# Ledger of designs, part 9: VH-VL binders against RNA-binding protein 12B-A (Rbm12b1)

Target 1, 77 residues: RNA-binding protein 12B-A (Rbm12b1), of Mus musculus (Mouse) (q80yr9r283to359)
Amino acid sequence: FYVHLKNLSLNTNKRDLRNLFRDTDLTNDQIKFVYKDERRTRYAFVMFKNQKDYNTALGLHKTVLQYRPVLIDPVSR
Below, E stands for the ipSAE of ESMFold2; O stands for the ipSAE of OpenDDE; V2 stands for 0.75 times the mean of E and O plus 0.25 times the DockQ between their complexes.

## First folded at step 5 (VH-VL)

Design a9 (framework fv_dargistotug)
Fold by ESMFold2-Fast, scan of step 5:
Structure a9 (fold): chain C 77 residues (1-77), chain A 122 residues (1-122), chain B 106 residues (1-106)
Amino acid sequence: as target 1 above (77 residues)
Amino acid sequence: QVQLVQSGSELKKPGASVKVSCKASGYTFTSYAMNWVRQAPGQGLEWMGWINTNTGDPTYAQGFTGRFVFSLDTSVSTAYLQISSLKAEDTAVYYCARDDYVWGSYEYFDYWGQGTLVTVSS
Amino acid sequence: DIQLTQSPSFLSASVGDRVTITCRASQGIKSYLAWYQQKPGKAPKLLIYAASTLQSGVPSRFSGSGSGTEFTLTISSLQPEDFATYYCQQLNSYPTFGGGTKVEIK
């Protein structure tokens, strides 16, 4: 299961996302930041291994991380 | 070789401020995060927070907001910890420690400074 | 914050002994756990990361095991230079340290 993260601080790292999703089994290899021209964007994709963690993540939509609400959108398939 | 060298011991009165430095060498400073860890006399290790050396953005642990400021001077590969309005309970050894959380698969503090003793007494 | 509880806080041991130190997390931390050794007056030294991966240069008598909430550091045959305080640290969320375990000579 995938979610698309939007509106991330450009300073958000994988530890910040593991902290946000600390109630899930998320590891660094499941997180992919989106780059454009070798520069960080405000987007990332996160893979969850099970439905429980995926639902937990969706419930965190609009949680404030580094002064910005994180938008968490489901990705089909 | 990788080395983190901290400034010398400080003796301060309550209400004063102190600025501890941590100078890095032997690696690309902006490729690794810098963490600050405190250890009061006879006590355990307490993580204070970290600073992203690429962006300069600090993150403070709960309990270290307000009087504590992390900063950098990337031109000399140095991280700084400033403590204002010093209190007796700030007496501790302060360590800097690097980790690779920015780009690493696993995180750990692989190199540490030697520590800076800050003593606050009247 | 995720709390780490180390047990025992204190132990007396002899050279050649097998020493086991336990670290319990208040919630699941996967394998984001490191172990450090600290000698008096010195900075901590990394021994193990990712719960069970031995840091380069660390003697093979040190080993780590566990995942989730229960972790163990084992020293298979204690040497004179191993008398120190040992700390676990979680890095699953923002870092926290255990209270430490002091290994003293018998």
Scores: ipSAE 0.348, ipTM 0.848, lowest interface PAE 3.2, mean pLDDT 89

Design c0 (from b4 with light chain Y98H; framework fv_vedolizumab)
Fold by ESMFold2-Fast, scan of step 5:
Structure c0 (fold): chain C 77 residues (1-77), chain A 119 residues (1-119), chain B 112 residues (1-112)
Amino acid sequence: as target 1 above (77 residues)
Amino acid sequence: QVQLVQSGAEVKKPGASVKVSCKGSGYTFTDYYMHWVRQAPGQRLEWIGEINPYSGDTKYNQKFKGRVTLTVDISASTAYMELSSLRSEDTAVYYCARDEGYYDAFDIWGQGTLVTVSS
Amino acid sequence: DVVMTQSPLSLPVTPGEPASISCRSSQSLVYSEGYTYLSWYLQKPGQSPQLLIYKVSNRDSGVPDRFSGSGSGTDFTLKISRVEAEDVGVYYCMQGTHWPYTFGQGTKVEIK
């Protein structure tokens, strides 16, 4: 189960995302920030190991993190 | 409101250096890449380079590499472009522009700084 | 570097009539996850450029709905459904997919 995160602050780190998704069992290995030619972007992919965590994450769509609403889109495996 | 305000016009002799400032206000300065773009009279826009204000990491157009230096002063919310070894061909309006990273597009631009290089 | 080519370079338009500007890239502008980083800017006389369209077809905040963008891959179009006096200026396309960022040569829209 993957979600695609969009509109992240450029300063968002993995701890920020683990806190956003604190009601799930999320580790740093499941978080992949997207880089464009080694340049930090506002995108990340997050893998959830089960349906429950995946559904919890989708329910957080548009939650404000660091003054920006986080856009959370489903991704097929 | 979000705005970028640049320093005033400069007149330089060939071989000199110029340093243009760009002060951001109304937003979190470290959360947007800052780009520099120039436009010579009657010519197209030309990208010079970018800086990540948080890390200080820069990327330059190879045409300007070795002559351009981009820096920031986070506490002052100000970006700087320094261009050295000036030639008459460097006469242009220089713009700073904020990169809305979600779009990879320049949503806010400074008013421009005219740099004239003549003997 | 990616070359951006605009056509026409000069576009005299009667007020209220539509206008169409083409932008062609020398390489595909599709990046990760299929996003295409093609934006359009308007530079009014004596002013800084202003963003009109980003990611091919999305209007920036405050941009009138008479402006629309379309295209894919290497061929892109900016359309103005009815040109108004405030629309005069030079229009530029820009690609942000490949480093360095590059602009088209500009299309000057004038009222005739």
Scores: ipSAE 0.515, ipTM 0.867, lowest interface PAE 1.6, mean pLDDT 91

Design c11 (from c0 with heavy chain E100S; framework fv_vedolizumab; at its last look DockQ between E and O 0.69; V2 from the best seeds 0.00; counts 0 for: pae E 6.6 > 2)
Fold by OpenDDE, look of step 6:
Structure c11 (fold): chain C 77 residues (1-77), chain A 119 residues (1-119), chain B 112 residues (1-112)
Amino acid sequence: as target 1 above (77 residues)
Amino acid sequence: QVQLVQSGAEVKKPGASVKVSCKGSGYTFTDYYMHWVRQAPGQRLEWIGEINPYSGDTKYNQKFKGRVTLTVDISASTAYMELSSLRSEDTAVYYCARDSGYYDAFDIWGQGTLVTVSS
Amino acid sequence: DVVMTQSPLSLPVTPGEPASISCRSSQSLVYSEGYTYLSWYLQKPGQSPQLLIYKVSNRDSGVPDRFSGSGSGTDFTLKISRVEAEDVGVYYCMQGTHWPYTFGQGTKVEIK
């Protein structure tokens, strides 16, 4: 189960995302920030281990993190 | 209210260096890439490079072959562009421009800094 | 480097008439995530460039709806439905997909 995070702050780290998804079972290795030729982007992919956590994550769509609403889209991978 | 304010015009001799500053205000300085673009008289806009104010990571146009150094002073919300080994061809208006890192477009521009290189 | 080619380079327009500017890239601007990082800027006389359109067809905040962007792949177009006096300046397309970022030659829009 994958979600696509968009509009992340450049200051956002994996800990911040784990805090955002605190009601899920999420570890650092499940989070992948997207880079464009080593350039940090405002995108990330997060893999959840079960449907419940995945649904929980989708429910957090537009939650504000570091002054930015985090856009969370489902991904078919 | 969001704006970029650049330092004043510079006049330099060939071989010298110039350092242009760009102060951001009205937004979180470390949360936006800062780009530098120049425009020579009668020429198209030319991308120089970018810097991530948070991480300090940079990307340069290889055309400048290491003559460009981008830095930031987070405490002052200021970005700097230093160009060394100046040539007459470096005469241009230099702009700093904010990139959202999402649009990959420059939504806020400084007023520009004229750098004149002449003997 | 990706070469951006605009046409025409000069565009005299009568107020109220539409205008159209073409921008072609030497290679596809489609990014791996599916986005196309093509933006348009207007540089009014004596001013800094200002963003008009990003990602091909999205207007920046405050940009009038008479401006529209379209295109895909390597061919892009900026349209002004009704040119106004305040639209005078040089228009640039820019690709932000490939390093280094590159601009078109610019299209000078003037009032006849």
Scores: ipSAE 0.711, ipTM 0.927, lowest interface PAE 0.7, mean pLDDT 95
Fold by ESMFold2-Fast, scan of step 5:
Structure c11 (fold): chain C 77 residues (1-77), chain A 119 residues (1-119), chain B 112 residues (1-112)
Amino acid sequence: as target 1 above (77 residues)
Amino acid sequence: QVQLVQSGAEVKKPGASVKVSCKGSGYTFTDYYMHWVRQAPGQRLEWIGEINPYSGDTKYNQKFKGRVTLTVDISASTAYMELSSLRSEDTAVYYCARDSGYYDAFDIWGQGTLVTVSS
Amino acid sequence: DVVMTQSPLSLPVTPGEPASISCRSSQSLVYSEGYTYLSWYLQKPGQSPQLLIYKVSNRDSGVPDRFSGSGSGTDFTLKISRVEAEDVGVYYCMQGTHWPYTFGQGTKVEIK
């Protein structure tokens, strides 16, 4: 199960995302920031190991992180 | 209100250096790359370089490498462009511009600073 | 450097008529992720450039829907469906796919 995160602060780190998703079993290996020419973009992909964690993550859509609402979109298939 | 406010016009002699400031307000300064772009009279826009305000990391257009230095003062939310060894062809309006965060567009621009290089 | 070529360089228009500006790049602007880093700016007389379109076809916030962008690879178009007096100025395309970022020469849109 993957979600696509958008509108992240460029300064968001993996610890910030683990804290956002603290009600899930999320490790650093499940988080991938998207880069362009070695620069952080506002995109990330996060893998959840089970349906419960995936649903929990989707429920956090528009939660404010570092003054920005985090947009959380499902990734199909 | 998000805005970038630049320092005033400068008149310099050939061989001198100029330092232009660009103060950001209304947003988190360290969360957006800052670009510098110039426009000589009647000419196209020309990209000078970029800086990551959080780290201070820079990338310069090779045309200006060795003459341009981009810096930031995080506490003042201010970016600086210093151009040395000025020539008459450096006469231009210099702009700071904020990257959207996706590196696809410059969404907020300063008002511009006219730098005139003449003897 | 990637050369960006705009045409026409001068575009006199009657208010209410459509306008179309071409932008061509000397090499493809498509990146491996499938995105194309092509943006359009308007510089009104005496003002700073302002963003109109990013990633080929996306309007920036507040930009009227009479502005549209299209294209792919090396050939891009900005269209204004009905030119208004406030649209006069110089339009620039910019590529952000390759270092250094480069701009077209500009297209001056003015009222006839």
Scores: ipSAE 0.692, ipTM 0.907, lowest interface PAE 1.1, mean pLDDT 93
Fold by ESMFold2, look of step 6:
Structure c11 (fold): chain C 77 residues (1-77), chain A 119 residues (1-119), chain B 112 residues (1-112)
Amino acid sequence: as target 1 above (77 residues)
Amino acid sequence: QVQLVQSGAEVKKPGASVKVSCKGSGYTFTDYYMHWVRQAPGQRLEWIGEINPYSGDTKYNQKFKGRVTLTVDISASTAYMELSSLRSEDTAVYYCARDSGYYDAFDIWGQGTLVTVSS
Amino acid sequence: DVVMTQSPLSLPVTPGEPASISCRSSQSLVYSEGYTYLSWYLQKPGQSPQLLIYKVSNRDSGVPDRFSGSGSGTDFTLKISRVEAEDVGVYYCMQGTHWPYTFGQGTKVEIK
């Protein structure tokens, strides 16, 4: 179960994301920041191990983190 | 209101240097990459380089390697581009442009600074 | 460097008629995560460039819906469904997928 995080501050780290998703069972290996030409982007992917955590994460769509509303979309592949 | 305001036009002789400033307002200066782009008369836009104003990290177009330096003054919310060893072909309008970081497009541009290099 | 090629380079148009501008890249603009960083700008006479379209087909805030972008891979198109007098200027495509970022030559849209 993957979600696509958008509009992240360029200074957001994995600890910040764990705190955002604190009601889920999330570890650092489930978080992948997207890089372009070795630069951080405002994107990340987060894998959730179960449907409950995935739905919890989607419910946090537009929550403000470091002065930016984080967009949280399901990955439709 | 988000704005980028650049310093005024410059006239330089070959071999000199120029330093153009770009002051950002209405947004968190350190949360957006700043780019520099130039346009020589009648020519296409040309990317010069970028700076991360938080870290100071830069990337430069190889065409300008060794002649361009990008810097920031975070406390003044101002980016600078310095171009050295000026030649007549460096005559152009120089723009600063904010990268949204979200879609790698330049959503806010400065008004441009004309740099004229003449003998 | 990725070469961006626009056609036509000059596009005379009558107000109210459609316009179409092609942009082709020398290599795919799809980034490894599936995003395509192709954007379009309008530079009106005497002004700085303005963003119109980002990520191929998304209009920037405040851009009229008569502007639309499409394409994939290496071939991209900007369409104006009904050209207005205020749309006069030079249109540029830009790729942001590969370093260094590169622009097309520009397409000058003029009233016929």
Scores: ipSAE 0.034, ipTM 0.759, lowest interface PAE 6.6, mean pLDDT 90
ESMFold2 (binder alone), look of step 6: mean pLDDT 92; pTM 0.950

Design c15 (from c0 with heavy chain G101S; framework fv_vedolizumab)
Fold by ESMFold2-Fast, scan of step 5:
Structure c15 (fold): chain C 77 residues (1-77), chain A 119 residues (1-119), chain B 112 residues (1-112)
Amino acid sequence: as target 1 above (77 residues)
Amino acid sequence: QVQLVQSGAEVKKPGASVKVSCKGSGYTFTDYYMHWVRQAPGQRLEWIGEINPYSGDTKYNQKFKGRVTLTVDISASTAYMELSSLRSEDTAVYYCARDESYYDAFDIWGQGTLVTVSS
Amino acid sequence: DVVMTQSPLSLPVTPGEPASISCRSSQSLVYSEGYTYLSWYLQKPGQSPQLLIYKVSNRDSGVPDRFSGSGSGTDFTLKISRVEAEDVGVYYCMQGTHWPYTFGQGTKVEIK
């Protein structure tokens, strides 16, 4: 189960995302920031191991992180 | 109010260098890449390079590589473009522009700095 | 480098009439996540460029709805449904998909 995160601050790190998703079982290995030609973007993919965590994450859509609403889009494998 | 304010016009002789500043206000300076673009009189816009204000990492257009240096002062929210070995063909208006990386487009531009290179 | 070609280069229009500007890229502008990084800018006389459209068809905040962008792959169009006096200036397309960033040569819109 993947979610596609959009509109992230360029200053967002994996600890920030683990805190955002603190009600899920999330490790650093499940978080992948998207780079464009070695350039940090405002996109990331996050993998959740179960449906419950995936649904919890989707419920956080538009939560403000570092002055930006985080857009959380569903992506099914 | 988000804005970029550039330093004033410069007149330089061939072979000199010029350093233009660009001060950001009204936003988190480190959360946006800063680009530099120039426009010679009556000509198209030409991309010079970009800098990540947080890391200081730069990427330069090969046409200017070796002559251009982009830097930032995070505490002052100011970006700088230094261009060396000036020639008459470098006469142009130089712009800084903020990159909204969600768009990969330049949403806020400085007012421009005219650099004139003449003997 | 990706070459951006605009046509026409000069576009005299009567106020209230529509205008259409074409932009063609030498390579596809679709990036791996599926987005197309093609933007349009207006440079009014004596002013800095201003963003009109980003990612092909999205208007920047405050841009009137008479401006619209469309296209895909390598062929893109900016349309102004009813040209007003304040719309005079030079219009540029820009690609942000491939490094280095490149601009078209510009289209000068003038009142007839």
Scores: ipSAE 0.560, ipTM 0.875, lowest interface PAE 1.6, mean pLDDT 91

Design c2 (from c0 with heavy chain D104F; framework fv_vedolizumab)
Fold by ESMFold2-Fast, scan of step 5:
Structure c2 (fold): chain C 77 residues (1-77), chain A 119 residues (1-119), chain B 112 residues (1-112)
Amino acid sequence: as target 1 above (77 residues)
Amino acid sequence: QVQLVQSGAEVKKPGASVKVSCKGSGYTFTDYYMHWVRQAPGQRLEWIGEINPYSGDTKYNQKFKGRVTLTVDISASTAYMELSSLRSEDTAVYYCARDEGYYFAFDIWGQGTLVTVSS
Amino acid sequence: DVVMTQSPLSLPVTPGEPASISCRSSQSLVYSEGYTYLSWYLQKPGQSPQLLIYKVSNRDSGVPDRFSGSGSGTDFTLKISRVEAEDVGVYYCMQGTHWPYTFGQGTKVEIK
């Protein structure tokens, strides 16, 4: 179960995402920030191990993190 | 309102260095890459380099590598471009510009700083 | 470096008529994830450049709908459906796909 995160602050780290998804069992290795030419983008992919955590994550769509609403899109991978 | 305000015009001799400032306001300074672009009189825009204000990581156009240094002062929300070993062909308007991170495009620009290099 | 070539370089337009500017890149601007980082800027006389279009076809906030962008790969077009007096200036395309980022030569749009 993957979600594609968009509109992230460039300052967002893995701890911030674990706190956003604190009602799930998310670890650092499930979080992948997207880079272009070694440059941080506003995209990340997050893997959830079960349907419950995945549904919880989708329900957080547009939650404000670091002054930016986080856009959470489903991904079938 | 989001703004980038640059320092004033400079006149330098060949071989000198110039340091241009760019102060951001109305947004979280560390959350956007800052770019520097120049435009010689009557010529196209030319990309100089970029800096991540949060980390201080830089990437330079190879044409300027070794002569350009990009830095930031996070507490002052100010970016700096220092260009050394100035030549007459460095005469140009120098712009700072902000990149949203999605676009790899420059959504907010400073007003420009004219740097004149003459003997 | 990727070379960006604009045509025409000078474009006199009668007010109310359409205008079209071409931008060609020496290499494909499609990034590995499928995105194309091609943007358009307008520099009005005595002013800084301003963003018009990003990612080929998306208008920046506040940009009038008479401006549109299209294209793919290496061939891109900016269109103005009805040129107004405030649209005069130099238009630039820019690629952000390949480092270093590069601009076209500019197209000067003026009222005739």
Scores: ipSAE 0.530, ipTM 0.872, lowest interface PAE 1.6, mean pLDDT 91

Design c24 (from c0 with heavy chain Y102F; framework fv_vedolizumab)
Fold by ESMFold2-Fast, scan of step 5:
Structure c24 (fold): chain C 77 residues (1-77), chain A 119 residues (1-119), chain B 112 residues (1-112)
Amino acid sequence: as target 1 above (77 residues)
Amino acid sequence: QVQLVQSGAEVKKPGASVKVSCKGSGYTFTDYYMHWVRQAPGQRLEWIGEINPYSGDTKYNQKFKGRVTLTVDISASTAYMELSSLRSEDTAVYYCARDEGFYDAFDIWGQGTLVTVSS
Amino acid sequence: DVVMTQSPLSLPVTPGEPASISCRSSQSLVYSEGYTYLSWYLQKPGQSPQLLIYKVSNRDSGVPDRFSGSGSGTDFTLKISRVEAEDVGVYYCMQGTHWPYTFGQGTKVEIK
């Protein structure tokens, strides 16, 4: 189960995302920030191991993190 | 309101260096890449480089390699572009511009700084 | 470097008439997941450039709906449905897909 995160602060780190998804079982290796030409983007992919965590994450769509609403889109396998 | 305010016009002799400042206000300075773009009289816009204000990481257009240095002062919310070994061809208006990072486009621009290189 | 070519370079327009500007890239501007980083800017006389359109077809905040962008791959168009006096200036396309970022030559829109 993957979600695509958009509109992240450029200062968002993996701890921030684990805190956002604190009601899920999420570790750093499940989080991958997207880079373009070695440049940090506002995108990340997050993998959830089960349906419950995935649904919890989707429910957080538009939650404000560091003054920015985080857009959370489902990604098919 | 979101603004980028640049330092004033400069007149330099060939071989000198110039340092232009760009002060951001009304937004989180470290959360947007800052770009520098110039425009020689009657010419197209030309991209110089970018800096990540949070990390200090830079990328430069190869045309300016070895002559341009981009820096930031986070506490002052100010970006700087220093261009050395100035030539008459460097006469241009220099702009700083903010990249939203969501659409890789320059949404806020400074007012421009005219740098004139003449003897 | 990716070469951006605009046409026409000069575009005299009667007020109220439509205007169309073409922008072609020497390489495809599709990056990933279908993202295409092509933007359009207007530089009014004596002013800094201002963003009009980003990601091919999205208007920046406050940009009138008479401005529209379209295109794909290497061929892009900016259209103004009814040119107004305030639209006079030089229009530039820019690609942000490939390093370094590059601009077209500019299209000067003037009232005739």
Scores: ipSAE 0.539, ipTM 0.871, lowest interface PAE 1.6, mean pLDDT 90

Design c25 (framework fv_vedolizumab)
Fold by ESMFold2-Fast, scan of step 5:
Structure c25 (fold): chain C 77 residues (1-77), chain A 120 residues (1-120), chain B 112 residues (1-112)
Amino acid sequence: as target 1 above (77 residues)
Amino acid sequence: QVQLVQSGAEVKKPGASVKVSCKGSGYTFTDYYMHWVRQAPGQRLEWIGEINPYSGDTKYNQKFKGRVTLTVDISASTAYMELSSLRSEDTAVYYCARDEGYSYDAFDIWGQGTLVTVSS
Amino acid sequence: DVVMTQSPLSLPVTPGEPASISCRSSQSLVYSEGYTYLSWYLQKPGQSPQLLIYKVSNRDSGVPDRFSGSGSGTDFTLKISRVEAEDVGVYYCMQGTHWPYTFGQGTKVEIK
């Protein structure tokens, strides 16, 4: 189960995302920030191990993190 | 209101260095890449480099690498471009520009420009 | 480096008539994530460049709908459906897909 995170602050780190998804069983290795030519983007992919955590994450869509609403989209495959 | 305000015009001699400032206001300074672009009289825009204001990480256009240094002062919300070993060909208007990232990945806010004239 | 080539370089337009500017890249601008990082800027006389279009076809906030962008791969077009006096200036395309970022030569739009 993957979600695509968009509109992240460039200052967002894995700890911030674990805190956002604190009601899920999420570890650092499940979080992948997207880079474009070694440049940090506002995108990340997050893997959830089960349907419950995945649904919990989707419910947090538009939660404000570091002054930006986090857009959380389901990923095809 | 989001603004980038640059320092004033500079006149330099060949071989000197110039340092241009760019002060951001109305947004979280560390949350946007800052780019530097120049335009010689009658010429196209030319990208110089970028800096991540939070980390200080830089990426330079190869033709300026070794002569350009980009830095930031986070507490002052100010970015700096220093260009050394100036030549007459460096005479140009220098712009700072903000990269929103995400949807844009383009330069959405620009400073007013700083004219640097290298004499003779 | 990716070479960006604009045509025409000079474009005199009668007010109210349409205008079209082409931009061609020496390499495909499609990034691995599927996006195409091609933007258009207007530099009015004596002013800084301003963003008009990003990612080929998306208008920046406040840009009138008479401006539209299209294209794919290596060939891109900026269209102005009805040119107004305030649209005069030099238009630049820019690619952000490949390092370093590169700009076209500019197209000067003038009212005739």
Scores: ipSAE 0.235, ipTM 0.806, lowest interface PAE 3.0, mean pLDDT 89

Design c26 (framework fv_vedolizumab)
Fold by ESMFold2-Fast, scan of step 5:
Structure c26 (fold): chain C 77 residues (1-77), chain A 120 residues (1-120), chain B 112 residues (1-112)
Amino acid sequence: as target 1 above (77 residues)
Amino acid sequence: QVQLVQSGAEVKKPGASVKVSCKGSGYTFTDYYMHWVRQAPGQRLEWIGEINPYSGDTKYNQKFKGRVTLTVDISASTAYMELSSLRSEDTAVYYCARDEGYGYDAFDIWGQGTLVTVSS
Amino acid sequence: DVVMTQSPLSLPVTPGEPASISCRSSQSLVYSEGYTYLSWYLQKPGQSPQLLIYKVSNRDSGVPDRFSGSGSGTDFTLKISRVEAEDVGVYYCMQGTHWPYTFGQGTKVEIK
């Protein structure tokens, strides 16, 4: 189960995302920030191990993190 | 209210250096890359380089490598471009511009420009 | 460096008529698996450039819908469906796919 995060602050770190998704079982290895030519983008992929955590994450769509609403999109497998 | 405000015009002699400032306001300064672009009179825009204000990491156009230094003062929300060993060909309007984020890879807010004149 | 070539370099237009500007790159601007980083800017007389279009076809906030971008690979077009007096200035395309970023030579749009 993957979600694609968009509109992240460039200052967002893995701890910030673990806090956003604190009601899920999420470790740093499940979080991958997207880079373009070694430059940080506003995109990340997050893997959830079960459907319950995945549904919880989708429910957080547009939650404000660091002054930006986080867009949370499902990713087809 | 998002603005980039640059320092005033400079007149320099060949061989001197110039330092232009760019103060951001109305946004989180560290959350956007800052770019520098110049335009010589009647010429095209030319990209000089970029800086990540949070980390201080820079990338420079090879044409300016060894002569340009980009820095930031996070507490003042100000970016700086220093260009050394000035030549008459460096006479141009210098712009700072912010990058919205790499999903766009485009410069959405620009400073008003700083004219740097290099003459003997 | 990637060379960006615009045509025409001078474009006199009658108000209310359409205008079209071409931008061609010396290399494909497709990055990775399909992203194309091509943007368009307008520099009005005495002003800084302003963003019109990013990623080929996306209008920046506040840009009128009479502006549209299209293209793929190495061949891109900016269209203005009905030119207004406020649209006078120099238009630049820019590629952000390859380092360093490079701009076209500019197209000067003037009212006839």
Scores: ipSAE 0.382, ipTM 0.842, lowest interface PAE 2.2, mean pLDDT 89

